# Ledger of designs, part 4: VHH binders against Metal-independent phosphoserine phosphatase (IPSP)

Target 1, 238 residues: Metal-independent phosphoserine phosphatase (IPSP), of Arabidopsis thaliana (Mouse-ear cress) (f4ki56)
Amino acid sequence: MGHEWIDAEREFKWSEDVKVESEVTEIVLVRHGETTWNAAGRIQGQIESDLNEVGLKQAVAIAERLGKEERPVAVYSSDLKRAKDTALMIAKTCFCPEVIEVPDLKERHVGSLQGLYWKEGAEKEPEAYSAFFSSQNDLEIPGGGESFDQLADRSMDALEQIAKKHKGERVIVVTHGGVLRAIYLRITQASSAGKLLNASVNVVHLRDQKWIIDSWSDVSHLSSVGFLQRGFDGDAKP

## First folded at step 1 (VHH)

Design c5 (framework vhh_gefurulimab)
Fold by ESMFold2-Fast, scan of step 1:
Structure c5 (fold): chain B 238 residues (1-238), chain A 124 residues (1-124)
Amino acid sequence: as target 1 above (238 residues)
Amino acid sequence: EVQLVESGGGLVKPGGSLRLSCAASGFTFSNYAAAWFRQAPGKEREFVSAITSGGSTTYADSVKGRFTISRDNAKNSLYLQMNSLRAEDTAVYYCAARYEVITYGTSAEDYDYWGQGTLVTVSS
């Protein structure tokens, strides 16, 4: 019979009634503390760089703030050193036993722009610079770089995997400006994610299969430490 | 209760046209990506077409140029306009939805909510 095989699929128990499901999964997204290259206006991408003295103080300030809030059940991080070092300070203060590394949370590979100062990018690598600021979301950056879509897809995939493990719970995720911008734009469909400052606290909620921006680019914990006014804001076009 | 209800299936001649509808209820449809899948007798379920919450579309190679997916968020509805139908298009067609977190989902495992299906038979 033509639909005999389909009867097994009618038993699929995909989801509960969405009207009853109202548990909030809270993901606290943190942009890593300031690095020597951030202070110099130098493009990092996936190149390793260390937190500077300000960045270390910012990591302490984030950790102290988050340590006074609801205790997270886990701390996740990009496997790039600046994010790991920020995450380790948070995990220690929040009494989490370890930081779970997630390679898909790495900053965008920006190809030939990596290692250049922002002020020289347009002159030294005009094609890569144009690609970075292009509205064409599937355009890869010359020199082995990623497109916006490639970054956004892996960022959202990582976020979904973390959320599935921690339904109704609070977790902390330490990552980078490009990842945070991609997440914000995928959730809101806005034209800009605003300034994403080093050591900012950004909170997203998953409720009834819907992603919500709860708070964004919060640096209130940095009042005694300070922060660069130059944040990540890859939306250079008006 | 979350529900997706397909309609518009039926018997159609080769070369004919048919429009499928899917009515969504129990969730905010406008926040979800939606897709059509089909399953022919004795075959695996296969991807047909998807549409994002914002209206961007993708199609399986077998249906490109013949099928058009569309949505009406005000009516909580998803549509599939099928033209130039062939015998190999005979299948039960399923409406599926997932919260949009990536640009396109083409695997059945990517989708959280499913309808019960509507039968399309292309035969003379």
Scores: ipSAE 0.000, ipTM 0.110, lowest interface PAE 18.3, mean pLDDT 83

Design c6 (framework vhh_sonelokimab_d1)
Fold by ESMFold2-Fast, scan of step 1:
Structure c6 (fold): chain B 238 residues (1-238), chain A 124 residues (1-124)
Amino acid sequence: as target 1 above (238 residues)
Amino acid sequence: DVQLVESGGGLVQPGGSLRLSCAASGLTFSSYAVGWFRQAPGKEREFIGAISGSGGSTYYAVSEKGRFTISRDNSKNTLYLQMNSLRPEDTAVYYCAAHTYFKVTYSPEDYEYWGQGTLVTVSS
């Protein structure tokens, strides 16, 4: 006989918490909270720097936001302190027992630029500064620094290993602006990753061996806390 | 070879309680979101509730909130549905189902694996 128009009827019966998703592994990528050096325009690379007062408030805001979403099965982090401190706040709020450190998620080693202010780089270390902004992806930064390709390769390798362990699951990964830029460019092949703001939530999906950017540089959870408008200093198109 | 086997159905009086179980084999159970659906004669399959692979997230059809509780024991590869305050309109064949998504879904067509069902009759 005639089919009932059932879809509207079903909408009145469903939980508001129901989320409909295709087969996918979800990785929530978080850029660590603001540091004193971020606020000062100082190049961190792999040098340790602590979250400032704003960064600590941002970490709480991220944790509260993610704590209200689907529970992650694991929290991974760069072993640099600013990322670990951000991740520990998230893990505590999401009831994850520990933060799993992944050295391959460390920020780019930017050689002789590390510790300098961006305004000093061109004058004090012109070769390293030129190398950082070069469009040549295989060019290493003088002073023991990494090329873009070296950074991107280890970043994608880490991401793929995490995804393989967590097929069909949701995980959180706390890392840095350079790593996030590298992941975005490898996935999209775009010329820029845009502004990568401190404490931003960035979501990537792996479906049938294909990486997709679901959302990027989301700071909606920071409306009452604030964030630096500058973003990651490497946003420039080299 | 994936198998889902429901058990625990039967006749129960209105206001009574019943616990259904679903034993899974042939899959990595903790990697699957799993849920319960029911189907009364002449009707389509209706969503009851679902639970994520880790057990950290549960979702229920609005009409069933507070009466039914979904849970899982990944060490036993088993899904459960605790049904309380049963009504005659709860009479149906109850199915467990599994899908390979990180989030739960209420759409039957998203579920890849289905059990054979267990009959629940609520009658005085």
Scores: ipSAE 0.000, ipTM 0.125, lowest interface PAE 14.5, mean pLDDT 82

Design c7 (framework vhh_8cml_1)
Fold by ESMFold2-Fast, scan of step 1:
Structure c7 (fold): chain B 238 residues (1-238), chain A 124 residues (1-124)
Amino acid sequence: as target 1 above (238 residues)
Amino acid sequence: EVQLVESGGGLVQPGGSLRLSCAASGFTFSTYAMGWFRQAPGQEREFVALISSSGSTIDYSDSAKGRFTISRDNAKNTVYLQMNSLKPEDTGVYFCAASWEVTRYLTPDQYDYWGQGTQVTVSS
């Protein structure tokens, strides 16, 4: 950390650090719209998958709802296409000039389970399937997968970095079921996060260094579109 | 500690080529977007090229489009800038930068880590 580092930090970072501390930072967490693989009961993890026709309609419904609420100062997203496409619709409607991609908001890498149908997991990849449903939070999923703790650590670190840049402001973050579950469990220390439905709106607040769940799993904006009630990507055991 | 070390700069004649490399250490390179910026004498740092951690987003400045190619090798913790058809206007110090987030219209203050730069001079 020499003089060149200090000069670079001063020249390029100091302007973004000058914020008057406010009471509440609001982060609106959105689970991406439905994909063809969600509808098929197929495990995505970090494999790319596109929004289906229902997912596109859900993205419009979220955007219309959020566009009527207080304008966010920024829209963040996982760099996986399903999240980016959902976020682009929101950013357009909310008059945000761009979607800011954050790789640490990607869905859990679920190793050898990626690409399988949930109904096949126990038979085709019994060790990876057992690891996914294990209560052991530091157990990595075979095939290059992440443990729950690895997912939760990067999810909370991402959330904290975003909050630090936007003290007292409102931002939207588009991500995935596993990330949302991890955030919920870390904030509440509950044993379950329930179903994390596609295109749900979930709101967390940071006030005086304390995280609070303001609202969770809100799908009221989907009454005319519908939503898939089967949730399994990152959800707790039934 | 975080380090970004640029190499491959030098003196080249107009129409020539150079390949810049930036070797990263001290952070999880594969989760960071990488960018190249340049600074000509008496001017502000300007954006040249960007590549996201996943490679899904690649962007170039108008001056770089069609002549420069950005790429990365996550196994080697290295980002590259292949510069072809170099012009005197490309002369400057080229900086490697890392950003945890990817934005479309990047300013220097949006990057988390910076290298010390490598000099590129295009002259006859």
Scores: ipSAE 0.005, ipTM 0.322, lowest interface PAE 11.7, mean pLDDT 84

Design c8 (framework vhh_6qgx_2)
Fold by ESMFold2-Fast, scan of step 1:
Structure c8 (fold): chain B 238 residues (1-238), chain A 124 residues (1-124)
Amino acid sequence: as target 1 above (238 residues)
Amino acid sequence: QVQLVESGGGLVQAGGSLRLSCAASGFTFSDYAMAWFRRAPGKEREFVAAITSSGGSTFYTDSVKGRFTISRDHAKNTVSLQMNSLRPEDTAVYYCAATYELVKFDSPEEYQYWGQGTRVTVSA
């Protein structure tokens, strides 16, 4: 009776602590559909590969899901073919005129590990293997590979540039497991990003210069298609 | 069926040496990577050393590099850890571990089979 009235009056006094919600920029981050090498547990890095039949079905499922949601103003993608092909399906369904390629959204260059199966990396390229699993963030992977810091810096720079162009808007960005992991860890300072599944939908918001994870690793659109839940896919392991 | 049995632990003075051995049975030893982990009282399990299934590559934690050597003998189904220049900080229970696919050598979660451990005490 009287208690509710008192609480309401308190909230609307002149010393009001009501926050005006600022405009939110929404970035929908998509991991590319499954490739033959993902299914085989083979390390891709920056080597070109094509979506397999499952990956093509996953791309259609993502596109249909996103086509029913709020229309994005733009679709951005890594310039690696698996990401571009996933993005093209999304762009077509969402009525976007073209996919904007961003080289800084490419997967981590994992040096001498590229092309190997995860299970053979330790034997064939022990130094590169050790570097990949090192907790030393500034250690480059032998064979022309990138450190975690190099990957994370370019990933965040790309994300910031996209957000700057699209304040208050919704955009879609198609990229890779290593990039998604780097973004997650930079935003949360967590020790793990969990499994980063092929064709997952991940949503980040930028509000008042702060990044927030809105949703992560959503594969609900894949219930009729399927996805890899386990295996030695390098993007999902760390 | 699968067993890993460690031996060779004991009490040694700082600067001394010990050789640990792990006898494996119940699986095809030559198909598995092998590792040593240790746990000091009140601490978590720490990686020490690993050797690939072929024996062609070895990995060590920084604090033991140059002091410890891991090796394996396929004919005897054993993995060994030669520990030289021992320090009080090396005092721990040492565990032998095996994994079919060595993906992340320093992660205990990657290893399917574990021994019961052998105690190493290094006095100052």
Scores: ipSAE 0.000, ipTM 0.366, lowest interface PAE 11.8, mean pLDDT 85

Design c9 (framework vhh_gefurulimab)
Fold by ESMFold2-Fast, scan of step 1:
Structure c9 (fold): chain B 238 residues (1-238), chain A 124 residues (1-124)
Amino acid sequence: as target 1 above (238 residues)
Amino acid sequence: EVQLVESGGGLVKPGGSLRLSCAASGFTFSSYGAAWFRQAPGKEREFVSAIYSGGSTTYADSVKGRFTISRDNAKNSLYLQMNSLRAEDTAVYYCAAPKYTFEVHSDAREYDYWGQGTLVTVSS
């Protein structure tokens, strides 16, 4: 009789030792809704700006879309108001139990470019403008700005820490174009992240210690609201 | 090894001021948020104030307007300037660092790194 009891215990141990093929952590990355400064073609960086009427409608559209999908366990956001206001709309609609502000998810500090219109940057701040579009990843933007590497390092650190806290779970993270571009480039080693439109939904997965882009720059939820064709891409005219 | 060392505690009269310091070592302090908690005899640890790595601050209602939290990342130091001290501020004050660099919380359970504490006594 001992053999049958031993086989049941071996089956139990075998089941405990079986590697689950795919525990996937899903992070839904959202670029904040349109602001008055986005509409004006004005460089925000870490300067505060508010969602405009279109941005508020975009936030509702994102929230309605995400509210129909699997419920997130948490919503994280940059502490800049435009991202926080977008995140609050999502959290409300998704009945999310928690919203957490993360300063490391702030947009790139773009130094002397902050507050300028894109059309005037090259003339008014030629060195800062050149630094922003430079392929030199360790070059800080004049006027107290960050290098691409500084932005990418803190963005990936934030993403890794969120994933570590939420292994196997789904979370939403609301952030900015520069952060999203940095994450995409670090994950893919691509030369471009494409256009990162306001209120876009971007999905990354962590599976077996490997980051994967599941979907990127999805604005299908905005068909009735609209969006600016000028997105943040960093590799072309913004 | 991660270490937090508080200093600056002492005996003060009501209405007085005191500045606490916390020296951090064994980790990249500039990447972490940090907080001050306090514990009066026979009570649980109470949140006082927190500061994110980037400098944004939060305060408990009981200390708002009287206490100021600050940091010096070049010196790996956290500070708490305490003004208009009251008898009810008497406690052992602890500095704490959260488990993840981006987090600051009012819940002591979210903090993995703690100092030994520094006693503040406000005598009437």
Scores: ipSAE 0.005, ipTM 0.264, lowest interface PAE 11.5, mean pLDDT 84

Design d1 (framework vhh_gefurulimab)
Fold by ESMFold2-Fast, scan of step 1:
Structure d1 (fold): chain B 238 residues (1-238), chain A 123 residues (1-123)
Amino acid sequence: as target 1 above (238 residues)
Amino acid sequence: EVQLVESGGGLVKPGGSLRLSCAASGFTFSDYAAAWFRQAPGKEREFVSAIYSGGSTTYADSVKGRFTISRDNAKNSLYLQMNSLRAEDTAVYYCAAGSPYWDELSSYEYDYWGQGTLVTVSS
């Protein structure tokens, strides 16, 4: 951080005013590696699924990238297995002693859509499918699912709590596409979060109670696994 | 019965324009993301453009600044305005609708597909 010029009045009131530039809290948000269900176009929600061979290679690639950067003071993760397994690889490479599980970082519960293939959702669960794609942010998905607002509120609460504990520090948080989308939309107020590919690196900064997107949807570390040229799920054939 | 039906394809000279339409029926179109994909002879199917239910859009680098995707939910229709057409734009264009929640470039993320409409750019 650079220093701004401080006038005599600010120097006199140092106990009340910001003494120097506030430290930036850096949160590196990672979407878990590819799962068998991601590859199959199958809706996971909060159902457990495992990293596939590609996902394991992606976890290694992101761990190697983050291991070469500034060492994080902590690694947090959703307690869903795909996120936890991705986080464990990162923690090991970054020499962090353990992964701290945060249930509020779980993927959106998408109700009756969980377990269905995307291609069959509209036919098999039309009400839940309509609710999922609705612009109505307080609409819960039938079958015990969450509204967008419920997801976004718990995601931002988790992010705020982590940031408060690690002011001025760098931490890694492994989570899911729905959580990442919710965080992006709450910070930017945009209508879209862009691409949220598996094992993408997304960086947010908190400075003076203001959230800023530093970088988003970075998959440059995945060139070794061959996904950057085709896009994710590029084996989907016509 | 869920259907997507493309129209508006045809023969056009380089530098010309075409407007593709896609008529949706059998489902609540306004609830779905929609996209255009294309496939040239002997090539893989490639992403062209997508529009989410909320109206945000994404474009392939090859068409940015030349093509515009839009939707009319009252008419259950998706459109692609194609300007400054080039020989390399020659392809069968497909309308798709569904959930590209994680990756809008992946054809696998779309539930419903039209039969396609041929666009030929030739002098």
Scores: ipSAE 0.000, ipTM 0.228, lowest interface PAE 10.8, mean pLDDT 83

Design d10 (framework vhh_lunsekimig_d3)
Fold by ESMFold2-Fast, scan of step 1:
Formats: structure tokens, sequence, C-alpha cells
Structure d10 (fold): chain B 238 residues (1-238), chain A 123 residues (1-123)
């Protein structure tokens, strides 16, 4: 055995401790615009729903904001209509030729809770409701629903595959609250993801195989349009 | 079944005290941070107090030194002790648990926030 080779391995290990600035892949994560079901307090999951008038105005506002920034090389979207419609507005304004659909960016399948109003969930589907709020991350929601781990794994896999294609580039990804929450929690290991408002801009960076939250839950582009607030959302329905 | 049920609200004179309770069921209580929110007429709901799963607390400046948040993991209950009450403390008080945002799934989520408990501080 040669000692010079052993010393080279140790030198290599020490060089691993030195951080250098390298290329950054920027992924702009967008939560779709407000839907009729968001406004009604109705659980969407993977069920189709349409942007309402506010959601369409939000999509325009986000598209105008992103259209003034660095042009993205691609726009990716969940294949659910609310995300696709938001993404199409962004792609047109940013002069991207098409929206690339990624099924793994769909909202969490929440089983038997899908289609219910939140106020009804505990009474109508107590097992599925209990599963949704369980601290057990590998527990699937009854009725064909996903566990948190299943959602988070596919969300991170989709994000990594997109980043792999676009090293050093900027891309836009339109998705859903559950996906965004899962990505935030996996990257930060925090206990909460904060507010995830409709049409929010959330930016993550990949640098040297490490994911970083650059900015989160930015709705500054919505000052003229408005949006639903977390606290007010808990009040009696209109 | 997951539930958060607020109680302990009422009518008090300025300078009085109230203790609010939030009884939780259907989930592992000790694994979550918990929050008290307040909503006054014409004002958006605001976070006034928080307690982490480890017992660390935080308060908005307007209630610091007057309100105390606490939790009893053996009884699955969170409390808000409110002292030296002022007219501006009047409102509906809601409890909530971390890991859920109403805007994540929908704009109205009664089961996460409950119906609240009304506190009226009459001058």
Amino acid sequence: as target 1 above (238 residues)
Amino acid sequence: EVQLVESGGGVVQPGGSLRLSCAASGFTFSDYALYWYRQAAGIERELIASISYGGSTNYVDSVKGRFTISRDNSENTMYLQMNSLRAEDTGLYYCAKEGFDSLYWGPTDYDVWGQGTLVTVSS
C-alpha cells in the first residue's frame, strides 16, 4: 500500500470542506390562482376546479410580474386545470412556447376528503380526517389517498428531475399548496411552512446538490387584486 | 375525529381576568405547536400567542406581560390566561395547531379553528 495515495485521499477529504460559489439553478414555484372551491372552503385534492374571477386576475398579476424578470427557459405545471390555466397565462406573458405537464406535481390525493367542505370533514369522513391530521407521515388517507411521505417523495423527485434538466437556469413550476408545503418541509426540516397563499411566488435554489429556500410566500404582485387571508378564512362563510 | 374546541370566553370589566381553554382530540397533541388567534370586528384575524411542542412561548407586543399561554399534554388542552384586560382585547379567540394552513386546502376550515370563544371587555 502506498502512503502517497492515502495522503491524497485525506487532502481530497479536506478540500470537501471548502465551499465555493458555483452555478445556481433557480426554480420559481407558483401556487395556482384562487378557485371557486378555494372561495367556498371545499377540499380539492386531485379533483378538477376552475379559477374564479379573482384567480384569473391573480394569474394576470403574477404573469406580468414574472414577465418583467429574467425570462425562464421553461414553464412546468401540474396537469390539474387550475395549475395549467395559471401556467398558460405565465407562459404566454414570458414567451415560453408551451407548458410542460408533470403529473407528479398534482396536489395530494386526500382520499375520501376530496369534494367535501372543510366544515363537514370530521363528521362525514372521520377516519380520513383523522389520517390527514395525523403526525404519522407514512399513514395513507382512506379512500385512495396518499401519505405525507408519498406526496413529499414525488414532489421532491419531480423538483430534482426538473433541476437536472436546467442546471444554472431559471424555470417556473406551477403547483398546489400541499406540494409547496411538502417541498418547504423537506428542504428546511421545519415544523410548519407558513402561509401558502393562492398565486404566491416561492423561490428555491439548488447549489452544489443543496436545496435552499430563497424567498417564500411572496404576494407583493397582488396589491391591486387582493387575496384570501389565513386568519379571515376561518370565519363564517359568505 | 380531530377537533379543537375553545371555551372560557365571557363578559368582563376592564382590568379583569379570563382563562381560555382549547380542548384537543383525535391527534397526537404533544407533537404540535399551538396558537391563539384573535379577531376583532373589522380587523383580520391576528396571531396573539404561540407555544411550541417544547414549551417555548411567543406573544404579540400588545399582550406581552398580560397574557400567558400554556399547555397540558396529559389532558390534551392548551390555555390562555388573560390578565389586566383592556377594551381592545375584545374579540373572538380561536385556537389552532401547526402544520395546517387554512389557505393550503381552502379558505374556510371550521374544524381547524373551531367556532371560537367570544371575549367582551366592557368599559
Scores: ipSAE 0.000, ipTM 0.163, lowest interface PAE 12.0, mean pLDDT 79

Design d11 (framework vhh_7zox_3)
Fold by ESMFold2-Fast, scan of step 1:
Structure d11 (fold): chain B 238 residues (1-238), chain A 123 residues (1-123)
Amino acid sequence: as target 1 above (238 residues)
Amino acid sequence: DVQLVESGGGLVQPGGSLRLSCVASGFTFSSYYMGWVRQAPGKGLEWVSDISSGGSTGYADSVKGRFAISRDNAKNTLYLQMNRLKPEDTAVYYCATSPEYGFWSGEHYMDVAGQGTQVTVSS
């Protein structure tokens, strides 16, 4: 071999020849268990609502499933009670000592729609209702509500901060439907985000600064509890 | 009571096509948001596609460009045209409905009232 091909004066370092695998950070995103207001078709936004009996059973089912998988190094949660209560059940079963609250993982503030039943939104708050269903992503919902962009920006910022703290590790994050939808849309650039059922397990991976959807809307752990109800003849459903 | 009856599933080769149908009864079909969800063996429910009462459509990223959802309000029937099928599309496909007062939102989920139709994509 030529002298330009072989550098005899360089000290061989083992670390220079080893192949380093790409670090994959795994974030298990959980939508909180069913609440009394979910069951009633009532808009929660950032208003507090408690897990109902079904939601408590869903939280146990998630915790049991995740307790059989690789142990997470941390459990994060929205500071809204329904998410915290779901997260506490998971943390207990996974032997994590505490749930770390992240306010930026709160559900979208939907302004004047908060507290209304979905069936009455268009009549009682037509401007806020129109804003919510608008395709304009920078439009804030009347009554102190957030735009989609504001929600998505804080959701992705929170997700990236958690990922940076836990490179190559597995963590669990408990949050809300609107946050999960925003994360999905930002990662995929898709026009639609899929249905995000209560107590679903959704997995995202960060590898080489790229977000990937690993699995989405998994409710296989709920086969004994329930996650979808039989429809109604002309009546409103959650 | 709401009834949803799915049909059109079957065994198909990769790259093939199937058209699923869902006949609805017991509610004012034209006023309801309708969609398709699927469940692969050993996995959870995955939303596939939906269509509003006004005809606005949405698709999961995994099927976008390959599947087309449509509805015939005069026949109370929902359709899913599935093209360029892949082995990973193998699942039981369920017709689902959502409350008539709502479009898609993160706080709503679909009802699944039917027994589903099996789609198997295999050589």
Scores: ipSAE 0.000, ipTM 0.181, lowest interface PAE 12.3, mean pLDDT 79

Design d12 (framework vhh_6qgx_2)
Fold by ESMFold2-Fast, scan of step 1:
Formats: C-alpha cells, sequence, structure tokens
Structure d12 (fold): chain B 238 residues (1-238), chain A 124 residues (1-124)
C-alpha cells in the first residue's frame, strides 16, 4: 500500500479511470505531549513513559485548540500510554466518545537503544546506534528493533486505512516522532522531516489518491505553556 | 545574554600539549551537553569531543581517542579539552558548543550555542 503513490503510470490511470468528485480527507497528526523521558533525552521507543507536568498542560492546550476548530469525526491513537493520554484529553474536549487504538501507530522499536540516553547510545550500543542512523532503510536495529522501511510501511498502511474509512472527513491521529518522520519522508521524499516537537499539530490531506503536507510542526497553541526543544525526535543527519 | 568564551589556544610543537577551556554564562549549564568542534583551513567543521549534561559520558572522534580528554566543572560552568600528543593535522580553530537538543553529539545542526573559537597551530 505504501508503494501506491510511487507508481506514476498507475497513479495516472487511477486519476483517469475514476473521476471521483474531489473530496479532501484531512488527518490531523499530533505528536504526544512531553514525557519525563523526553525531558531527560532518554530513548523511549516502545517502552512506556508518562506525560510530565508540561506534557499534561500541552495536552490541554492541544485539546482547547482543536475544540475550537472543526469537530473531528474520530480520534485515533497509538496504544502507548503517552499517546493514549494525549488523545483522551483531545477526545473529551472534542466530544468524541472514545479513542480508537491502532498498534501500527506505535513508535519505532529501536532495539537495544530503548531505555538508553541519546548522548550515551553511541558508546553503550555502537552497532544499534549505527543502524539507527544508517542510510540503509531495510537495516533492522539490533536487539529486536525495526528497520526504517518496516516503520514507514506500517505507518503509511495505518494512515491509508484510516483515510479510506473517513473519506472527505476530518480525523485526529495521536502518535510519535519516528512515525511522523516516516510519514513526512514517504509523502515528500525529502531527506529530513525537521524537528518534530512534542504536542505539535501536523496536517496531511489526501485528495485524488495523493498525499499532501498541509502544515507541519505547528506549536502556536503552546505560546503560554512552552515546549521542550531538547528531545530527540527521530531525525537522522542528512 | 548567553556566552561561550574559549581560551587556551596557541602555537605548539608536534608532540606537545595544550589545554582549552570554555566558560559558559547566561544559561543553566548543568542542563546542556557540551562539545568541542574544530575547523581546519579549507575544511568543514568536524566533531572532536563531547561530554553529557551529567558528565557521566564522554565521546571522541577516532582521530583524537587516547590523546584528548574532555571534562566539565559544574561549579565553575566550564568545559575543558586536554590535548596531548598534538599532531600538525590537529591545526584548526576549536569551537565550544552547547546542546539542549539531547540528540546525537556529532550532529552540528542541533547545537544551540557556539563560541567564537580559539586558534590552535601545531608546527612540525
Amino acid sequence: as target 1 above (238 residues)
Amino acid sequence: QVQLVESGGGLVQAGGSLRLSCAASGFTFSNYAMAWFRRAPGKEREFVAAISYSGGSTFYTDSVKGRFTISRDHAKNTVSLQMNSLRPEDTAVYYCAADSYLGPFEYTSEYDYWGQGTRVTVSA
């Protein structure tokens, strides 16, 4: 599924054969609020961590912002607690009855790097650290970790499934820095997704089988709360 | 009013030693990782050494391992680089940098604050 938009001939045929009225599906992608481990520069991956005091205030700020915008028809989330807790605040404020958990939206499993501090990773786990920053997209991280391609494929598959279920609608999806980076790189084919700040609002549109980045890394709702500029968000050096 | 001020540069003979110092002010020093970078004439800026915010971890580029030692003093808000067994290829302007990003040490673009540099010349 993730390869559908790289086939120019197939995309051309789909746009010619199926002249569907041009509806925009809007997906508001939110990175979870700040955690104690984000503040410490500690690698979370798929390990559970809790929102800290700043993260809880960020979740309220996102919820208040989104509550003033067009009401979403659904709120989806990674099943990791930090994402789920951020999503619950949004769902409550937007009058959505539940948060729908999607395991394929979990952060990248970064193998032996999980639980380490980023500043210590190269020394303590040199092979896993090299694998994380490798340009080889099919290289799995030692210790049971995922390759970039495995992360990107499941992230795009989840995004496509949500979009197909909500054609022409607005939905909110709460996830993680690595997932957001993967989505951005698959849509734009850029070498970097930039700094993906905690509690940022990122908007993607699907129109006529094409993904478009509408806005990215918007933290304007955090002007009175603040946001951590210290956390590593999965960006690799170009 | 953030400042990083390097000192200790100069001219030294091959095989000699120099100690660089960086004095930090205007930010909470203990919340930042500190690093040294260098730029030789006609070359790109390269990573030399880094020390974690706690001081518990240090990292070095392969060409200086065993010769250079990075340390920090939280009471004085300083980071130091002891350079031993200096070689002509160590000739460069050395920069002190502070990183609140908490990403990998070697990524130049992530550093928040930079000093103006101190020149080190190693003669053959």
Scores: ipSAE 0.000, ipTM 0.192, lowest interface PAE 12.8, mean pLDDT 82

Design d2 (framework vhh_sonelokimab_d1)
Fold by ESMFold2-Fast, scan of step 1:
Structure d2 (fold): chain B 238 residues (1-238), chain A 123 residues (1-123)
Amino acid sequence: as target 1 above (238 residues)
Amino acid sequence: DVQLVESGGGLVQPGGSLRLSCAASGFTFDDYAVGWFRQAPGKEREFIGAISGSGGSTYYAVSEKGRFTISRDNSKNTLYLQMNSLRPEDTAVYYCAADLSFGEWLTSPYDYWGQGTLVTVSS
């Protein structure tokens, strides 16, 4: 109170600029490094798999890149081993004391498709395969699988809870292709999420309760390591 | 800038055959698996089959195995579906699709779709 009319207008302008700046939360979303099952064209879902030699090198490259940027206040991860191992390398390089595990950031449970090679999914589990590729977002995948809506709801809930805890801060979140796709589609209402490369850096901003895609599928840190450029290698084996 | 354009649909009598084509642009075609789906009125989208980037591996839904054949010509950036012994229940819009999700193909739905081509099987 006690503000003169002209000073009130000036204060509104500067207060708004400061407010916009202070309310920006930056979440750096990382897709885990390449696994033996990624390289083999084998459906992971929520089944555990290990980073392969390339994936370990990718994790180091991400960690080195992020270690040169603004220090994150926290590192969050899916509790699946491939994501956790990627996150541990990042946390160590960025001098974060712990990786905080978030089960809601797990990859989509794809039911009866889990553990199958992509080439055999349609033949061995045609109902689950049909459900997976269905445009019906509330359809669960047979064999205990999740619908797209169930995945997207828990992914966005996890993202919102992390953002609420870290308003105005920078955090890193390590997760999976299906989660990244779900987040992108919920934020943009686009028909496609584009490329979901292993070890990619994807940045989202929360500003005044609005989510924005700042950058997507950045693999510039992998120039000396490489990445799986295609989901299938175009040969008899993925 | 990824585009998929289907062609070759039309009216066919039961027992007839059709060859559908899908012209791809905006991505390195021979690096990616591409596939065919269909959707009949009032029904969900159904997977038909897919082919690896090199053409060395093909994958079919069990119900379509033996009647439908998927092939590709990487020199023309074109995907094909040969459909034989067509039945009225094969009436649908047929779509080609590309999965560019890398390493987790089946944990993410196909992200790039064509507009579809209508196939009607009727006397």
Scores: ipSAE 0.000, ipTM 0.291, lowest interface PAE 11.3, mean pLDDT 81

